VHH binders against Dopamine receptor-interacting protein 1 (Dorip1). Designs and how they scored, part 18

Target 1, 310 residues: Dopamine receptor-interacting protein 1 (Dorip1), of Mus musculus (Mouse) (q4kl13)
Amino acid sequence: MKTLFEEIKASIKNNYNQDRSFWRPVLPWGGVFTIKAGRKAVSCTPLYVEIRLKNTCTIDGFLMLLYVILNENESFPRELSLHFGREFVDCFLYLMDTYSFTTVKLLWIWDKMEKQQYKSEVHKASLVIDLFGNEHDNFTKNLENLMSTIQGSYCSNWHCPTRVQEDQQRTISINPPQEIPHGNLIRLAVDELFCSKIELCEERGCGGLREFSQRVFCHGAPPFVVLNMQHWKPEDLAYVPYYLDLSDHKYLLEGATLFNKEEHHYSAAFQIDGHWMHYDGLRNVNLILLNKPPEFLLLSSLVYIRATEK

## First folded at step 4 (VHH)

Design b19 (from s09 with P53Y S57T E101R L102S; framework vhh_surovatamig_d1)
Fold by ESMFold2-Fast, scan of step 4:
Structure b19 (fold): chain B 310 residues (1-310), chain A 119 residues (1-119)
Amino acid sequence: as target 1 above (310 residues)
Amino acid sequence: EVQLVESGGGLVQPGGSLRLSCAASGFTFSHYGMSWVRQAPGKGLEWVATISYSGGTTDYVDSVKGRFTISRDNAKKSLYLQMNSLRAEDTAVYYCAKGWRSLPYFDYRGQGTLVTVSS
């Protein structure tokens, strides 16, 4: 049986020289799951006969990215099983490979989301689950323990009231640098967050110099990182770095999530075989060869995978 | 840790041949397209050739078409550039890079290997 990932790679290969390339939808927006009627010990009529999912774009791009990441390296399923659980990872891969897309979304919703993160109601014999919201609440919040970082600092002023301190962050948020815009803006912003530095102590009346250690991962270098892009303008995004150095570890660009603010809709772009592929679950064809990220879409997140020898 | 190590450069006469090699480690080589990029003395970076993850598709800058051949060995995690009928204008530092030529907004990675074509 051919896996979905093998089909994606074959599609890219066959369409390399086309002006545009289209293929069958991989992970469509929404979904419908039919409940087969069964007899219980107590004969009760079910309140609904199907489950309908809507506004799943808040998880669709990341589920697709997770599937690609799990297929990038033989060690990643094992490493991510330590975080997500082995049963989850095995089931996820099986469901994706067998095109059971609505079931894979229900697996995420019921196994990884809390009830208060989504709306549900029974309507016309259907249970409707609505994932309207944002990517962080619906997906990347689950990654906080995987991607947490800590940075230590100390002030040269003996009398500083906060002489020694630690800054622990649960997410990686990238703000544009304060400098005049030029090439490598994203790299500069990442380095500002992670690298060691010496700055004037901001403590009231201190006047000392504060030395910051390199920011490090609390639980070791994760197999992938999600960079939340904060307040970036289109003109500030001249290009996206293919490599990043994070806490002495090399990370390679895997993909991005993109946000259409007018439609409140998320899509994604993947780095596959050296090409950008745009994914949008609302389209009837959903992997389109791109030469660059679309300018009309805001960059929501960048996803990088840890470089490995395997 | 990602590493790209180029080799095979040297001094060659016009009309001669050289084969460049790039040893890749620290990433899943067989899943990525690869490129050769060069920088002539006093000039900017120029994309030269690119190859898909499988080796099934290649592309070249016009000035090297018919003279250069890009190839790869996924089992050995190695990228190659066979350079024939070399010209003085091919004198440059050659870099092994991850990605396809149509992604001009990405960084280049590699140590480089010097190719000098002179009589």
Scores: ipSAE 0.000, ipTM 0.104, lowest interface PAE 20.5, mean pLDDT 75

Design b20 (from s09 with T28R T58E E101K; framework vhh_surovatamig_d1)
Fold by ESMFold2-Fast, scan of step 4:
Structure b20 (fold): chain B 310 residues (1-310), chain A 119 residues (1-119)
Amino acid sequence: as target 1 above (310 residues)
Amino acid sequence: EVQLVESGGGLVQPGGSLRLSCAASGFRFSHYGMSWVRQAPGKGLEWVATISPSGGSEDYVDSVKGRFTISRDNAKKSLYLQMNSLRAEDTAVYYCAKGWKLLPYFDYRGQGTLVTVSS
């Protein structure tokens, strides 16, 4: 009757203004799926009786974020169905809402991942699937069509070897600008990627001026964007903007995925109506309401959601 | 929200002329390259012309070079396509698009305007 998202909202209401754990686990690390053996025409022993998942932190944070995003606006499931498929989105929401967490991970693995991206082996009557790796290969590469952008540019020099060109990007990867670090560093990096500008043409010996168009989304403004932060140092992250303007669309900070190098472990943080939650599938206490916004020192990615008003 | 409203289509004889207009709103028009794309009956989308943000540079598909002229008025937030020496093959719905020429990657907020070249 009551969906997972409604339970989370009720927990926020009941625990407002204090750090408290959510009353039941959400997307626990790993998972076990038990295979029910059917009747056989002839007697035989099955090769395995269960599937065991490990190192699922490479997808768990983004699955949690995807679920929250899909519940933020009634149009988002429809929009995301164009990229993930309607059957996938419907099944994903149903499985999350019914606390079928191992099944939702298997849905992702079999429907969205390539076989060569993970290891699988039979060990003591269990099929073990190991998702060790990174978030891009295991999750965010599937967002490439959703987040694709293109920018045109034109050089004023008639003899320029690259006079007219287009730059298509499949990911939104921002790098720290060369300027002195300060509170606006992420915004400056985003503007460097997206904004229209006129600069000296960088072609060797050209000397012309190159005019760049504002970068545009190839399939319209997506319901959310993921900013890849792999090249950022903790000291560059002193300030995370609450909002960004991306191609004249306002996006609001929804959350982040976090990476601990020593533990080789991913966790996530996200907000619901301004209330911040920390999610970590590996912990016994795995969903915690925070009194204050988290400090983003170990960023893997930032997630922004499209605002309904400009 | 991004809105693009096309106008100026109609029925013309072969060899005739039409001027298409596109009124833009909901974004900083002068910061974007703009394009015209068309779809002939029973065919796919075809890029026709593109113009830089300042209007200082243009590009055209080969079949319309010398016949069509793309232009813009950034103060009025309007894009234009002057079409001369029209041929039956130019019959299509014409769409105003935000961005550059790579198909099918345009964000179409307009309904398009129908151009019919027929005697």
Scores: ipSAE 0.419, ipTM 0.736, lowest interface PAE 2.3, mean pLDDT 83

Design c01 (framework vhh_7pa5_2)
Fold by ESMFold2-Fast, scan of step 4:
Structure c01 (fold): chain B 310 residues (1-310), chain A 119 residues (1-119)
Amino acid sequence: as target 1 above (310 residues)
Amino acid sequence: QVQLVESGGGMVQPGGSLRLSCAASGFTFSHYGMSWVRRAPGKGPEWVSTISPSGGSTSYADSVKGRFTISRDNAKNTLYLQMNSLKPEDTALYYCAKGWELLPYFDYWGQGTQVTVSS
């Protein structure tokens, strides 16, 4: 009884010395759901007979990552049920396990997205749902309550107008650095956000030293985190840390989402057995092993899973 | 097994109000759009209102707009129809239906609850 993740992982091991691409069932771009009247359905003249999904790349990579995360540890479905709801998690796993990919996207759209976040229209007897937009509005905004953090700071100058301050963030966003050496970019940027530090107070006319406490999660350490990378350069994928220490919790690299600016298209990459596997529902039905950073693909986000080491 | 059980119908005078309820079981209620459909004596079914899975989006037939309000309680697996300013032409058997937000057909219908508006 193998999950989709276990099948992918086993295929890598079995076919490493073969063609470096291999065919696997993955979420395709878009989707079509055909509507059929049941025996108890009342006869009405239908406005449409099918549902067509387009531009689903804003959620496809994250739905694949969510499925992997839910199968990584037996405690994660229970923990994520507290955030998403038990019925959502159970239904999501069932639909993914049965390869009901269009239906799992409809579950996300109708259960987790607000109507104003997508466009819908009836076109040639089809209801067309268009998810063109960005990953935050269509997916990661739903994670804000799971991943919110707070950092306290205290200025040494008793006359500082912002002597005691709290910085609460609903998302974890890592900006490209200005002056940092290439080989340590991502770790240093993450440490800059999370670690305790002492810096010159930036308040005008203050001149004091500001002590920052360690940034902590508002609702406890989540089963996974999404780091918004503000579209870092493709070569930065080579410098992604295998693990991060976030608020005294160890997190292990699971994957990334990637953005093609010219095509306005998102794809994803999974970290499996030390290798990057590229997923693109629009281009390929095969997962492609990456030996180097992909060209023309910006690093959009990183996904890390909480380690449960003893 | 999918089951929809309507209640709250009855006799009321023109201008009166009634609240219909639909108790749902056998499926994950919060994941489906729900609708109210009515059938007057000797006429075909008429769609009345639809509500999205989250309850954030609603739509109404022109004949009931401004008078009827559809709502749901996902914690109780219950769909409601608040009917105000009732008219004789609202007299019908009212059905709860499991259906998608914008779909005009439905997978399952309940047994219905009778609403009669007369003096």
Scores: ipSAE 0.000, ipTM 0.118, lowest interface PAE 20.9, mean pLDDT 74

Design c02 (framework vhh_7pa5_2)
Fold by ESMFold2-Fast, scan of step 4:
Structure c02 (fold): chain B 310 residues (1-310), chain A 119 residues (1-119)
Amino acid sequence: as target 1 above (310 residues)
Amino acid sequence: QVQLVESGGGMVQPGGSLRLSCAASGFTFSHYGMSWVRRAPGKGPEWVSTISPSGGYTSYADSVKGRFTISRDNAKNTLYLQMNSLKPEDTALYYCAKLWKSLPYFDYWGQGTQVTVSS
């Protein structure tokens, strides 16, 4: 699989003007890639002649968001190259710029996903790759090193069994706070996660006070953050803050991913000049203005971009 | 200051034709993909057609394929939509939309031009 993609990658580098058969404004669901038999390959019959992708909605919204992020600021390709690799970023931008959407999905699958995360089988001379699953396993787990945070705490009770403790989180997960009015929930939940605080120690039989330090990013403030939204309702899309302050850095709302439970399908929404624009690769119409919170779509994640200097 | 000004709408009978224009200013028009989006009475906006920065590649919604033609004149900073064989279902306010740096989403909308197809 890797060997085949290494050949495809080398072919793309050598054929800058190839693989623009049609222009599409947004990524379609799935994809088909036809393996062209070169003169060199004629003596060896391959097991499959094409690759078919299905259930790619777990990555489609994030691939579009990543492309937007990379074009937001000239420093972001360089910063993200430190995490994803320079060759990945360069190839990704080339493929997106040339509307080579099936190939960009293969780049993600081969370079960033593990074999065990997806199903693949040969069916009637086609290699079928099925990405059915969730956004975390298929996309956002790859961002863990970029978004990891740490918070220290210490208990006032000298006899506390966990007197000095560190809480390391690989992802930023936001749960709705209990008994708080709806309208400011996301900002309040984010502040509760990141801010310093003093609470009653939760260790069994301790009874001391635990002081928490401010939560900080382990590898510096990332160029963007993904907030994993857990147990939120469709109506919550109407109350998303346009900016967040995270570890003394301002972040601006870029978009969201949405989940349709009845269809087991992910879509995305982009924040453009105060308006939500809905993207769904499975629909004939790929981009629609959202005038109201979607009735059937759960908020799955929020994406914020680090603000540039004025 | 980015500006998009649509024109060319009007009232036409079924089977008729109209040509919409969008005059763009405030950005380097030839560097960006452009789109037409419409909003029918009582319905949400729907995508109609897109054209690449060079004009070499185009795409259309299934409902208009074979009837509408998108084109652009980069020397005049103008986007066009040629609409043939118009149907009552094509009645809508038509918007010109800019894609930022060929990004696969729209970051600017014009004021719109009304197309009414009725007998």
Scores: ipSAE 0.000, ipTM 0.217, lowest interface PAE 14.5, mean pLDDT 76

Design c03 (framework vhh_8fcz_2)
Fold by ESMFold2-Fast, scan of step 4:
Structure c03 (fold): chain B 310 residues (1-310), chain A 119 residues (1-119)
Amino acid sequence: as target 1 above (310 residues)
Amino acid sequence: QVQLVESGGGLVQPGGSLRLSCAASGFTFSHYGMNWVRQPPGKGLEWVSGISPSGGSTTYADSVEGRFTIIRDNDKKMVYLQMTSLKTEDTAVYYCAKGWELLPYFDYEGQGTQVTVSS
C-alpha cells in the first residue's frame, strides 16, 4: 500500500504556495516497541517488556529517502531488491505505508547493521538501543557491496617501485578540491575522483607520469549512490549539481542529508512530486516545503539516483 | 488462521545433530520474524533463536550460540533449526513461533516436535 506517500502528495498539492508546512505523520525520531505476550505463551522470563530506540537521526533521513525513491520511480523497487533483497524492500514499504515506524527502524538495525555498531542495554524492563554516532557508521558503510569502486593506475617509468597500483574504496567520499577553487566545486571534486587523469608520479625519485583509469563500480552501477561530503565548508556548497556522470552512468539528485553540529543531529531534504521537502524527525510535526536545499545546515551526504529511461 | 507445523525431532546421542522444520500458513510469512522456543520436561518455555523477516539477521540464546543455526525460506514459508553438538540439557519440546520482530513474546499454534538427547 501507498497510504503515507499518497497523503504526502495530497498535502503538497493542497498547500502549494499557501502554507509551507505539512501536518503529516513523518518518520519520528526514536521509537518505542511494546512486546506483548501471546495467549498461548507461558512466561519466557525475558529481561525486558519493550524496546526503546534513541538517537536514530543517523538512519532516519536515509530511511525517508529510500521510501521516497521507492515511490517516485516504478523501476526502483525492482532494482533495489537486487541489492537489499525483495523481502526487505517489500517489508520496508509495507511498514512505512502502515505507519509502523519503530518496526521499520528495527528492520534496518537487525537486517543491515552489525551488533557492534550500536549500544544496547537493558534498563528497568526496557531494552534501549542507542544509534548515537554518524551516518557513515550507521547507514552508508553498510552499502559497501552496493557502492564499492576501484581505480587502477600505471606509471610510465618501468622502474617505478609502485608501477601498477589499485585504489579500492568501499564508500564514496567527496573532499573539497585543494586547488582550483573557482567554479562548481562539487562537480570538480566528483570528476577528480571518478575521471581518468594523468599526474606526475609522487613516488620519490620516480619522475614518471602516472595514468589513472576511470574509477568503476565493483558490482555494476548501483541504482543510487550516497556521496559522503567530508570537510566541506558551507561557503563551498553554494551549488549542488542536479545531474552527475559517474563511471559513464547518469545520476540525478534526489536528496541530501544535513547535519546540525550544535545539536549533533541529522535531518534530510528530498524531492517529492517536484518539490523539495525538509524532514527533521526530532521536531516530529511536519514537512517543510523548500524551494532549494537548505543553506543554513551543513551538508552531510548527497543522494543521487541512476537515470533509467526504459 | 495462523498455523505452524513443526517436525524433525527425535532421539539422538550427546554430540549428535538434528534439523527441525516448521511449515507456516495463514499469515504473510515474509512480514514476520520467526523464532524457535523450547519447553524442557517440567519447566517453562525458553526462547532459543530468532530470525528477521528477510533472514538477514539472526540471534541466539547464550546456551545454544555456536551450536544452532536458524534459517528461513520465504518462498516455501519454512523456518529451520539446524542443531549440532547436542547436549542432554537440549532435551525439550521445540515450537516455532511467529513474532513481529526478533522477540521472545509470541503465540504458537503448533504441537511442537520432541527432541531427546540421551546417552
Scores: ipSAE 0.011, ipTM 0.488, lowest interface PAE 9.0, mean pLDDT 77

Design c04 (framework vhh_8fcz_2)
Fold by ESMFold2-Fast, scan of step 4:
Structure c04 (fold): chain B 310 residues (1-310), chain A 119 residues (1-119)
Amino acid sequence: as target 1 above (310 residues)
Amino acid sequence: QVQLVESGGGLVQPGGSLRLSCAASGFRFSHYGMNWVRQPPGKGLEWVSGISPKGGYTTYADSVEGRFTIIRDNDKKMVYLQMTSLKTEDTAVYYCAKGWKSLPYFDYEGQGTQVTVSS
């Protein structure tokens, strides 16, 4: 294992030194931001000298993934600037490149989150911001417009009460399988969501045939997608496909977020040269090779990056 | 090392004009909002004006709205404060400060430049 780990580490270093940031930045859990002292009260100055961040694991893995996505293709910063704003994207990249991790988390919190989504209170001379919660509320909810899809359907029965329907979804959610996990299960579940089909109309008393159109992205194919896995079992990580076809676009596996239910803690795993590398902000170390899925971690989400077709 | 150097202050008569300059170094200038703050004699610091990283938005304190204009030149890494219709109440040391509109505070201020509005 040691030899294999060193080979993987060397491979990562060689790849990222040439066309990406030197290494994937490893964000520590939480953070402390010290406000510059020596200034008298200003009309916009808060009543504290530092900001302390707690329970940031709900955003840490996604901030690391967003950084990788932005560096994957020259077009992605421009495309994501249309969604997040150019100033956000530029500032995010600068802060990540300079290892200003607490500041990048504050940028996310105050620019992208609503005040009611987090708790903040002043204790002594510190403003404490607590992001305890879930990944959707704290991060992926902001991606709804980027990843929204729509699928139309039409029933053959003239008397069907829901003859013409549109199903708009803001997230791509994959239910846990009732079957034994295998490498095609996630692909088949995704295809079931996106592909055109004809089924017996399920409307009460209808008896017609319902034709579903191919599901399409409302704002064009995004630079990346997040599949909400609704806490699939840890062993399912072994069966994650390396690519998916979504609405005639090819997407390549970048990583996953993982959830420890007992500790209410999120971590992440990255697919690097065909190997899963684990990130956990509480350990504040380099990525660690996963030789198999951890028994105590649930699959929370999968992240795929849009490939350039030729 | 972040460094901000203010200049352009001086003595002017009421109703006069001055242009303050701030030269920035040690950070990616175009990625940060910039602000001007001032400290009148015997008073605390007062926020004056702010400009977004790309210059698309500007904000001003009520006391200077319509009289002052904040401008930036990202190629030269400069931020300016054009002051017109100066009042005796504008007498202060003016500081350049790095800040982002989504944060409630400024994380750096420069050395300052003195503006005196008097006969």
Scores: ipSAE 0.000, ipTM 0.134, lowest interface PAE 19.1, mean pLDDT 75

Design c05 (framework vhh_3k1k_2)
Fold by ESMFold2-Fast, scan of step 4:
Structure c05 (fold): chain B 310 residues (1-310), chain A 119 residues (1-119)
Amino acid sequence: as target 1 above (310 residues)
Amino acid sequence: QVQLVESGGALVQPGGSLRLSCAASGFTFSHYGMRWYRQAPGKEREWVAGISPSGGSTSYEDSVKGRFTISRDDARNTVYLQMNSLKPEDTAVYYCAKGWELLPYFDYWGQGTQVTVSS
């Protein structure tokens, strides 16, 4: 008997050098859940007999990534239970391992999403739930408590009206640098956000120097981080760092979510033991080894996992 | 301890040929795809060619297709770029990188090797 994760690892060993995949479908786009009424003594007409999910690509990639992350390190389920709840984590892993993919999506929708974030209607005896939208509203908004950061600063000018202040961020959003230096633009953008620095105080009429401390995580270093990519041109994304140092913790590249603008569709890429795979819920075979030429997809986000320090 | 060392760059006349080499160490070479990039003065670094871990799949930027050939020798932990019918526009520093994935990782870039195509 193998878990889903163990079956994926076995498939990698058998197929990596052949650029092939024969995995079972994992998290197919959408889903149908049949409501079993059972034997009822009282006869009544239900409003619907099934639930149909559509446009689930806004959560599917991150659900796949979350499953991989939870299996990467034995401490991660415990750590992530502090944020998601132990019952959620245990149920999520069980449903993924039993191939109950529509149910795992319903678990996310009902347990983690707000009712205002999606549309639902009854159509032909089916409750239709439409997750059209973006990844932040439907998924990464729930990661704010994991990834919130704070940076302190102080101005050298005693007359500065904002001499001591703090900047709190709920998400990690990475913009291209104002100047295009040669080198790794993503690492430079991350360093600009996280590293200590001294700049001219921007407070009107101040003229002092403002010293920024290193940005730190509000609730400790999380098991993983998501970098939201903002306004990057495709040519700026040629250099993705394998590791990042965030607040004195080393993080290793785990994966990414990808956005196809032409189809308004999200997919994901991720690695297991250095072997990269593409996940796309719209394909009959969902997990494909990336031993082929590069694809032309826009980066939506990068996902890094916390490394064990020496 | 991961290292990539490019070599083979030289001054060549238009129409000439060169073979670049990239010696890799610090990782299991046969498990990873490899890529070549180039950067001309004042221009951004651009992808040139890629090869899968097995060597069975290769890809090229349109301007070099038919002129350049990427290959690998896993016994020597080396990836090669054979460059034929060289043009002045091919003048650049050439870099190799680890990766045959949608998301290349390049914090282990080598120092590069200079190719100049000039009469």
Scores: ipSAE 0.000, ipTM 0.113, lowest interface PAE 19.3, mean pLDDT 78

Design c06 (framework vhh_3k1k_2)
Fold by ESMFold2-Fast, scan of step 4:
Structure c06 (fold): chain B 310 residues (1-310), chain A 119 residues (1-119)
Amino acid sequence: as target 1 above (310 residues)
Amino acid sequence: QVQLVESGGALVQPGGSLRLSCAASGFKFSHYGMRWYRQAPGKEREWVAGISPSGGDTSYEDSVKGRFTISRDDARNTVYLQMNSLKPEDTAVYYCAKYWTSLPYFDYWGQGTQVTVSS
């Protein structure tokens, strides 16, 4: 059983056609998959083990978002193949297209996650894989090379010991401003992070003015961005901008991930024609229209897709 | 711009056959499932048939099972509905719609094609 992970990983392509979910409109929470792992000693009949996935809400919303993103523009599969690998992108699309949802999660777990990021336990002929944790460790950490940014600054005081500085960020994290009108909070927070500005130099004893350049993407504008929302109120979902200008590139709102603190559970919401449609993998239903921001759900992440030009 | 254009509707006698076509543009056709719906005069729109993105899975409403067959041609961005043994009750405007395997939505309906089965 100890070498089972490597056997499953090596054979995932050969077994994906055996993971046929019934026709389903949405990705379900968890998953169950049966794999052939050798033969019984006496009868020489195939030995099957059951793989059970638990607490997959940390990746489920992002897997659905990734599938949508890959289908929005014909250039996105090519661009994202440079980051994820061509074989991963092709296999991911095939598995999603064939409703092979447990197998697509196993593809993510073994191809994109490190073994220490998840727990696995063998019980009888069942292997249980538990993805309890957070969205960053289990999904968005993989996006750091895609979404890294850098901002330069220089101090007007030529004697400043840190006259020229660079601030590189691997993730895009947005905190609410303290004293800004509520209707523009997210846009203003994003602008504070990305736009050029002049502020008093914070070096002790300096007293100069520090000029910050516009923040730019280290590897060019990505096909999509994930904004990690920190300490925003549920009501702030009502004020999410339809588009953002990030480093002179226009991005359009695609969706959000939401966190239920009491249940320790992630869900997602998709922006469809100006409406928020809620997805929850624990429910065996289609998307549900959100008439107002849910008071019990925290805004965890916002996902924007790069707009096509002329 | 997403566009769906249905065609092939006609007046036929009971027991006749028709093949409906839906030409799609403005999206990656092979990545979406496709469905046929119909709406009879004064009634709500109802689902008729569906086909997965791969074409390997099809499903049908009970009233049309054994009589209708859905298929797709990804090289031509077209989905088809072969209708056999037509009944007067099949009289309706037929619509095609796309759906995501993970995100079913039907905001990109075509204009429809009228099928009339006379006595």
Scores: ipSAE 0.000, ipTM 0.119, lowest interface PAE 19.6, mean pLDDT 76

